# VH-VL binders against o27280, part 7

Target 1, 266 residues: o27280
Amino acid sequence: MDSMNVPEVLEIKRIVEESESVKTFIFSWDFRREVRPGQFVMVWDFRDEKPMSVSLIDPVRSEIGISIRRVGEFTDRVHGLSEGDLLGIRGPYGRGFELMGRDILLVGGGIGMAPLAALADEATARGMRVDALVAARTADELLFLDRLEAAGVNISTCTDDGSCGFKGFAHERLLTLEENHDMAAVCGPEPMMFQVMRILDERDVPAQLSLERYMKCAVGICGQCCLDDTGFRVCAEGPVFWSQELSRVREFGRYRRDPAGRRVPW

## First folded at step 1 (VH-VL)

Design b4 (framework fv_bamlanivimab)
Fold by ESMFold2-Fast, scan of step 1:
Structure b4 (fold): chain C 266 residues (1-266), chain A 120 residues (1-120), chain B 107 residues (1-107)
Amino acid sequence: as target 1 above (266 residues)
Amino acid sequence: QVQLVQSGAEVKKPGSSVKVSCKASGGTFSSYTISWVRQAPGQGLEWMGRIIPILGTTNYAQKFQGRVTITADKSTSTAYMELSSLRSEDTAVYYCAREYTDSGYGMDVWGQGTAVTVSS
Amino acid sequence: DIQMTQSPSSLSASVGDRVTITCRASQGISNYLSWYQQKPGKAPKLLIYDASSLQSGVPSRFSGSGSGTDFTLTITSLQPEDFATYYCQQYDSYPFTFGQGTKVEIK
């Protein structure tokens, strides 16, 4: 599987505008190289390479989609591209989500809905009942609502400013939802994921959490090397982790460190 | 019961590198935070760095930055510490230790130590 | 770096004595401090974490106190197995730092 570690230059087949700041780039894909929800790819614009979660997996059309939020120079350049332009794609990497039981809760914040949208497609295709709590700062940052609705997902929304749905944070909205689930999948800002995890643990709902910083740090460890055997093994352990594993990491969601390495509350 | 078992003693020449292993048994390895601490003969304890495998983070003491690499492999439940450009002052016993939520940031389980001697 | 200074560097004591070891941080570290015991040729053993929390399995004669910059480890009735070197360690900021150690010797 040497081909996984070599960038393949692919043509942008279609671009979907998800919001003012988010686009999904769709490529033809050879599914001999299997892709699962929760995995990521390295996107190369011939200057820089960045990890991006896979947000669409469609074996019937032989397509994958990668959703990218505009936050800096690399993503600004990629957002400037058009259908027919080329990007390098390497991967997939990482551990995907595992589905179990009959009922799943998805909790996504902002761009964290991207890997959860792919998971929702898989879960609904398997006949699972899917409830999604979609959270963002504002209504314009809520992603994939139409796609989730079309898939038959039961949607709850919340925004910090109250511009759509519940006014407040994801964990505050979750506290008003009393339904039990066989499992949950969570992706978004770390403080949100920590608070959501605590509530799900109290409800005895096993959760899988996808950590954006794991993808970036795993790539950073391997940034001076080409994800050789050692780096590739590290990537295989995440970015998706069970809540039982993550709840035992004292630093997760409780505080961060400043440039001097001092503990600072979130 | 959690145990950390380290690789055996090493004798190295100046300028070479050493890679010490720390194999965990019991518990959930990916949930561990592993610190590396050394102790030169007759001296106190010196923290070298730590890895939080589940968060993908590794932090090193500035003194060792550029010479130390700490890694972890969940499939074998093993953490590694590699120290390069060895000098006689690097002669020490090297310990791995687990930090776990139930013990605050205390290092509640320690490996037996690996003696590394740097000799010309 | 945060400097941890222990006092005394060594002390002589008899079985049954009350022993107090102090640890001073060069800047405030809240309660982010652990105490360890080390016997010759052995790895350290955690005694106290978060300044005052007794580690499971550690005898109740050990206690910790303090916050900010000044901390103490107390052994209320010294036993033969307590003759060892004791270290404090801060985990407020990187790099984590240890005190120089306090050797508790037979009088």
Scores: ipSAE 0.012, ipTM 0.523, lowest interface PAE 8.7, mean pLDDT 85
Fold by OpenDDE, second read of step 2:
Structure b4 (fold): chain C 266 residues (1-266), chain A 120 residues (1-120), chain B 107 residues (1-107)
Amino acid sequence: as target 1 above (266 residues)
Amino acid sequence: QVQLVQSGAEVKKPGSSVKVSCKASGGTFSSYTISWVRQAPGQGLEWMGRIIPILGTTNYAQKFQGRVTITADKSTSTAYMELSSLRSEDTAVYYCAREYTDSGYGMDVWGQGTAVTVSS
Amino acid sequence: DIQMTQSPSSLSASVGDRVTITCRASQGISNYLSWYQQKPGKAPKLLIYDASSLQSGVPSRFSGSGSGTDFTLTITSLQPEDFATYYCQQYDSYPFTFGQGTKVEIK
């Protein structure tokens, strides 16, 4: 077996079009290399390399799925690929989600649903009750609804424009939900996660949140994904953090650093 | 093999408190949920509460709220159940149990039980 | 609280008999039900979880069925070691309540 730090060239087995802007690329996977929901891989298109969340973990079919949103040059190239084309994959990296208790709430926004979809599969397989709040700007941007439903997940939707479900933001919808959960897993735009975390804290619901930062090495060496005031490296100590950990992170929900290390407000 | 080992029998006076320990071995304590169940002599099983050690979250049966405190020490892989203001009716065998199975939920591993006798 | 009612409270049977124990929930609990066996002086033992899933190591003569409010534990051929008290437990909602128990005695 090759080192996890050396990209393995894999053939795209299937491509699932999740939305206009999101595709899931499916690869054969040797599960002797363990992968957990919430972990990420580095995707290499032989020109550039980007971290991407694992959105599907299927030991039965020996497959993993990586969901990618088209947002720039790299993802544009990747979205131009077809089944049978090749990509380099190295990993998985980072700390994934932990499942505890009986009831779990998933709160996802946009592409943030990618790791949560994988988590939902594991949770339901373990016999957990799974509620998912799926948020997007518009109805056509809601991800993984059919998949989640098929898994037995209880789904609530919200959209900014009200085209599907609750009209408003995820944290607003969450305020209308009264059910208690043993824990929550959150992933999406950081401002969303920040508000959601506050509500969950007020309700004494332990939460794990997956952060997105610019990652270069993915192995905790370069420090470009380091969070201010804590020294947390998103690629090493994260990307999944407990709310108590994020409470120590001043920049959370406020700003991030770009590839040049400059502060960029959310 | 996963095992739960409880502390020894206790004899207590009314109004006092008892703290029973439950030490886990043979597995990953941080992945467990621990429930406490008691059984009075000749009676059925009664669920008291549970803890998720890694989260520190607890759920208590209303009957015991205010009197029972369930805690966990992850460093020693030990869960605790403390019952205060003891009454004669609290005389029972107290069990700790793991609340998880590989593919579902159930109390699949039990401690051996701790007899608590409350008498004047 | 969800009330769990077992039937019967006790029964007498012989080795080789088919034994059926029922458990009724006061409200729908889906398949969130477990069955336990307890022998005198011992801790309970998990037999069935999620209403119909056999716990590892439990003999196949034990089976569970049901969903919603009515559940059944069946022993196809009672063995000498099966004389014990059996309990159902719901884990649909807190508190996780038990049935009152069914004592299976030797005839």
Scores: ipSAE 0.000, ipTM 0.522, lowest interface PAE 12.1, mean pLDDT 92

Design b40 (framework fv_bamlanivimab)
Fold by OpenDDE, second read of step 2:
Structure b40 (fold): chain C 266 residues (1-266), chain A 119 residues (1-119), chain B 107 residues (1-107)
Amino acid sequence: as target 1 above (266 residues)
Amino acid sequence: QVQLVQSGAEVKKPGSSVKVSCKASGGTFSSYTISWVRQAPGQGLEWMGRIIPILGTTNYAQKFQGRVTITADKSTSTAYMELSSLRSEDTAVYYCARGSPRYYGMDVWGQGTAVTVSS
Amino acid sequence: DIQMTQSPSSLSASVGDRVTITCRASQGISNYLSWYQQKPGKAPKLLIYDASSLQSGVPSRFSGSGSGTDFTLTITSLQPEDFATYYCQQYDSYPFTFGQGTKVEIK
C-alpha cells in the first residue's frame, strides 16, 4: 500500500470564507508530494470521507487549499470546524488539467471554480493569458473573483438571475464571446459542461472537463465512479477528461449513478 | 525521453506524391501539435503546416495549400505529411516537430526524411 | 505573412568570443519568438522560446532578448560545439515563419 493512500492528519491552518456556502481550508503541504490542478484529495473527518478538489497550490507558502461547499452531513461537520482543528487528507488522486497554448479559457460554475482557480494560478504563472467565465446562480455565489483578478485573469461573470454580469447560463454567455482560445478548462454542473463542450467543439477549441461522480476508494478499485460503456473511472482516468474522451461517454450530461448504483438524471 | 521517428528516404518522379510518417514515442501525443518543416539543400527552414492531433485540425502555409495534407492517427501516435504534384523544387529534407499552439516553440524534432524529386 | 530577417547572414568568430545575432520581424510579434540551432546533417534544436526563456538542457551561455519586432540571441562565450547555423522563428501567427539563418563559422 502506497503511503499516499494513508490519510495524513493535518491541522487546518486557515479558513477562508469564499461565500455563504463555500469555505476554503488551508493546510501546510510538503511539496515533495506533487499536486496538480484538477486533482482531488480524500478528506476524512474521522467519520466519513469525501473527495474534494484542490483549489489552491502555493509552493511559496508551502500550502494547499481545499474548497468545500456545504451540501450535506459531512460538509456540515467540516464547515463547523475551526482553525487548528484536524482533518485527514490522503492523495492527491486523479488526472489533473494539462496546459497548452498561450490563451486559455476557464469556464466554471459554482464550486466547479475550485480546481479552475488553481489552474488559473498555474497558467498565469506560466505567462499564459487567462480568461475566466465564472458562473453562479446569484452574485453572492460567484467564487474566487478577487483571487482571479489579483492573478491577472480577465473575468466574465454570469448569473442565473442577472444579479452580476450576464444574465443567463454559462453556455449562453460563451456564445456571446467572440474570441477563440488555444484550450479551455471546464468544471461545474454537468448540464453546463455538456453545453459548453458542444460550443467549444464547434469552435475547434481543445477542451478539458472535470467530472464529478460518487467516489469511494479513489484508487480505481471499487468501480463506484465508473462511467457507462467506456469503463472510465473518474478517480483514475479522470476526473479531468478531454472532450473527445467524454464524447464516448453516453451518460455524460444525461445521468449519473448514485451510491446505490441507480441512474439519476441530471 | 520523447522522440519523433520519421519514415525513410524517398525518391520520387515529378508529378507523383510522397507520404512521410512521424511516430511519437516516450510521451503524450494529445497535448501537443505536430508541425512539418522542410529544408532544401543548402537552404533555410520552411514551415509547411501543423496539425493538432487531438482535434485533427490543420493549418497550412499558403504556398502548400492544395498540395499538402497533414493527418494524425492518435491510436498509433503517428502524424503524416503527404505532398502531391511533386516538383524538383520539392527536393528537401522534411522534418516533423512537436510543439504547443503559440507556446514553447518546437522542442522535439524528428530525424528528417530526405525526399528527392528527379525525372 | 510575417517576414523574419536575421543579421548577419554569416559571421566568423573564435572560441571564447561574444556572439550576437539579431532577428527582426516585419510586424510586432510580442515575445512569440524562438531560436534554434542546427548543425550540418542534423535536425534543428530549440534553444530559446518566448524570446528569452532558455530551453531545458541548453547551456546558460545562450540568452535571448527583445520584444515586438527586434530580437537578439547572445552567446556570451562561444564554445567549439556552438559553430552552427541559427534560426529565429515567430509563432505569433500562421504561418510560423523562420528567419533565413545565421551561420556561425570558425575564424
Scores: ipSAE 0.000, ipTM 0.514, lowest interface PAE 12.0, mean pLDDT 92
Fold by ESMFold2-Fast, scan of step 1:
Structure b40 (fold): chain C 266 residues (1-266), chain A 119 residues (1-119), chain B 107 residues (1-107)
Amino acid sequence: as target 1 above (266 residues)
Amino acid sequence: QVQLVQSGAEVKKPGSSVKVSCKASGGTFSSYTISWVRQAPGQGLEWMGRIIPILGTTNYAQKFQGRVTITADKSTSTAYMELSSLRSEDTAVYYCARGSPRYYGMDVWGQGTAVTVSS
Amino acid sequence: DIQMTQSPSSLSASVGDRVTITCRASQGISNYLSWYQQKPGKAPKLLIYDASSLQSGVPSRFSGSGSGTDFTLTITSLQPEDFATYYCQQYDSYPFTFGQGTKVEIK
């Protein structure tokens, strides 16, 4: 039995309110159990277990952070917790981001900025130039701007309603930004990621994309962790994939799976 | 434009191993796929496997029963293919080839390395 | 494994002829198919990717078509340098597989 497969009961050390719908829960962490940006953990509230991306990795303070958007019964219960309360944490799981070159573009939509915030910290610590395109529906839903600024990241924003930065979608804003980066990392809604990937592909910028929706399958046998004929299991081989890998996945950006595993258009 | 340069011809005994190198210059190496493809005399092309150097991930054709190992050294932009337990039917020209980030079609090929297995 | 079958295995043609080569996959591969040209003693050269996209530097007389299981490579006006062996190759799933080749030789 591996200790990664048994939930450890941890005390919530600190809670950061990122927005009206997003909180970051911070725990003490023993870094003999290594965790990398792009990996996820299973969060157990003693009733249900759900996968959540790691959004803060701080070996100096011996802390990890997990950012959770309020979107259903489980997340509503977790949002009701206070500092000092307990949660079960199992993991980490999945393939993390890889860094290469001297400069990186981060493109995040909504809660997709959570794993990218952890990546930004690592990239800046390595001395890379980091440009971040942060996208949301409204200004109030833009996440981690203060943290990214504190890390020395060059920030561009866009909102659907124009309340902060460029008025429009992430891919529209990307067309107005510098063309040349050594790599990119992208996380957000799949339609956004698909459009962004196409632009980066045209620019010959290798990109890594995180498919967070499939992390729901991490705790057992389920077909939703499997990507078409390539045989990738997102929880085992993802959630982070290179754009070259995703270019052969017929479903990416075109179809999603419902809870029964049926294909439905985006 | 990237070029792939392979190591020179090899003559090997049955039961031995051969390791062929493929060095990339003039373009992107790490984020592309590097495939190994062989061609026996007078025969067609046979895909052996690939590596994505930046990920360290490999995939191999099952035909080789674990005899093939593909590796990459990102610091020297060099991919390697090692084939063990050589048989006479392994006599072939071995090619490395690069697949682009746009698609997995192989747009740049090495010149080929002749491997002859004889006693 | 996906089996790729080319037709014909060989053909004889004259300069100026229209040449058509077909490739069939044993299962659906969408448009994840490339065509290669190989001359004796040389490495293969990519002609077409994604079933119909012409590789940069390849003459416009080459074209590809098809999707799913049935694919065609067409050379509209054969030139002396086009006498070679042509291979289709799928990259829909691992292992990647090639057709057996079609040799285009002088009539």
Scores: ipSAE 0.006, ipTM 0.428, lowest interface PAE 14.0, mean pLDDT 84

Design b41 (framework fv_bamlanivimab)
Fold by ESMFold2-Fast, scan of step 1:
Structure b41 (fold): chain C 266 residues (1-266), chain A 118 residues (1-118), chain B 107 residues (1-107)
Amino acid sequence: as target 1 above (266 residues)
Amino acid sequence: QVQLVQSGAEVKKPGSSVKVSCKASGGTFSSYTISWVRQAPGQGLEWMGRIIPILGTTNYAQKFQGRVTITADKSTSTAYMELSSLRSEDTAVYYCARTYKSGWFDPWGQGTAVTVSS
Amino acid sequence: DIQMTQSPSSLSASVGDRVTITCRASQGISNYLSWYQQKPGKAPKLLIYDASSLQSGVPSRFSGSGSGTDFTLTITSLQPEDFATYYCQQYDSYPFTFGQGTKVEIK
């Protein structure tokens, strides 16, 4: 029996309201069980369990944070919980981000900023220069701006509707940013990540991208782990992948698969 | 909205055991952490241990390790504290309390007076 | 174990007075500190948690401050119902420990 595969029942120590639809749940954590940015945990409400990215890793306070967007029945129930209530946590699971070089660009869309916020903390602690492009549909959906600013991150924003920062999509904003970086990390909707990846590849910036749909695959839960039109499978290697691994994948950014395995355009 | 109601006063002989109950109402019992705290006459508050009812997971203060057993019955929303090998110095009021954020206590039960006769 | 020491052990005060009670931890506990009020024959009542957060329903004349090792509970304009024993409690580590109590008596 793998100790990581057994849920630990933890008390919700603190809840931070990040936006109208996003909350961060903070737990005491024993760091003898290592957690890295880009990894996720399975959150169990004693009825259902769902994968959630770790958004805060604080070994000084012995805490982890898990940011959850309200999008369905499970997340609605979890959002109804209070400080002092209990949740089951399994993990961590998956491949985390790897840091290299002196300078990193973070590109996050919506809730995709959650794992990138944890990465920003680690990169700044290493003495790296951190630039973040934070993208959302509207200003109300921009996440973690105060936390990133407090960490010394250089922030650019964009919204589809122009309600905050640059009016347009993340990749359009990225084209106006001419600074070179030693690496990048990207997390958000797949169409956004695909366009961002193309630009970073053209600039010869190695990037890691976090694919939400591979979180369940990493824990052996049913889901399609195949990205490959040539027969290669990336099962359980996620959720974080290097851009060079994704550049040959026909599916990435163009269509997803439904529960029956059928192609559905983004 | 959580309320904790404890069992009634007990008079016990030295060397016997006592089992105090704490019934929770309001809220979800399985989502609580319940602690036991005692207070001897004229003395301060002393934490004995806590339980997470859904798993039966317990932590005890070292002073009581081996003599105290804390349990919970989810079906009746009741926590129990059993103290064995009773001595006169175990005469105290025993409180159960909901533990928030693994820390502060709110609400408290009304207390159960346990007197060890000699 | 973390030792919690309150000062003073007792004090005499009049209605309308400002009362200050201190609590010292034997090691750093960040802000993981609560204050309780206990009246004779009653269970303790939570007043302050996380060193400075006022519990719902507790009068605003109560306030808490401090971090690390040194903490203070202040009662402005003392009322007749405030004559009681006050306890601090740390929850940084097991076992949870309480101060010895401060009895606030009529002068």
Scores: ipSAE 0.000, ipTM 0.385, lowest interface PAE 18.6, mean pLDDT 83
Fold by OpenDDE, second read of step 2:
Structure b41 (fold): chain C 266 residues (1-266), chain A 118 residues (1-118), chain B 107 residues (1-107)
Amino acid sequence: as target 1 above (266 residues)
Amino acid sequence: QVQLVQSGAEVKKPGSSVKVSCKASGGTFSSYTISWVRQAPGQGLEWMGRIIPILGTTNYAQKFQGRVTITADKSTSTAYMELSSLRSEDTAVYYCARTYKSGWFDPWGQGTAVTVSS
Amino acid sequence: DIQMTQSPSSLSASVGDRVTITCRASQGISNYLSWYQQKPGKAPKLLIYDASSLQSGVPSRFSGSGSGTDFTLTITSLQPEDFATYYCQQYDSYPFTFGQGTKVEIK
């Protein structure tokens, strides 16, 4: 087995509280191991292991950041950790985003903004114009606004309750925007991504979408993250997919498989 | 919140060994670094060594090399400090502490009094 | 080993007084210094880490400053509960070492 598949025990260098439920854990990183926005790592707290997207890539400081939302037992334990404590990290894995064109649109919902924040940094560094539609249930759940603004990203917000920006869903806000882009990157709740993809397809905007599925091995062996009718493994062929690829995936926007392999509707 | 609870007071004879335990609760033990610090009566604090339980790696102060052994049991979330060839000078309160950011100590155990007397 | 020297070894002060304790390292330790408070019969309590960062839950009247070899702990207005022994500690390199302590007594 490749050495990259052995978890490396790393010290938490810093912790950034992004919101009440989201923390970014920063680690020293040897960039001889390349990492791209959209890729994920497996985080091991020595009891359980979960896939997490990379939200920060900083070659200058030799650091990466992993943003984690508190949603269950594993993340509860991780959120209880302090700077200096240890975690196991293996990876990175999966296919990341590909940048093209001059103008890019980012559409993110909730923790889905994590990989998009990293992508925004890369895009702006390349001199691209970046527009970001950031969606959340409430204003307090909007992520990375200050970071994106500092990077020169043009931000539009929407919230379910209207506490910040447009009152409504991301796809509704997108419909109000007239400008087209050379490319779009989308990440968030799958129902959101499904609607956003439809709009982008109608506008002939090339789009990449990052999917979330139950992952176990991260190396394309166990099949837990296989998508129906295509055989795509989210950990190997994804998690980033082109809209044309997802158009072939029957389950996209409709249901997912739980750890027991049962269909769970969105 | 992380808490460290140590074993009770010990009375030992010169030449014997003592093993003090430190049980962690309220967090993920395997993610911690644990240090041991002692304090003789009326004296200052003295760092003895540390262990990274998940790795099993230890560092000891040279003064205690060959006499001190620090171990950890991940299954019980407990760290141990064993000091052999005890002398009267080893009479002290022994503390375990979480090593925060690989440097400072927080929190501390309540301390274990060890008395060495003939 | 890095030697840590505190000054003074003891001092007497009144409630409301400004108290300053210094710690000098035998060599440069950057900002890898922490301060502790210890009361009789109790374990030390962390006050300051990284020379100037206040630990959560510690009153703002406590502050730390310094870098390199000279460090200072300051209590702007001494409170009754602040009478204790204070220790500095370096974590630049192993073995970690403490100052000899400063006892703050009531005048």
Scores: ipSAE 0.071, ipTM 0.661, lowest interface PAE 2.2, mean pLDDT 93

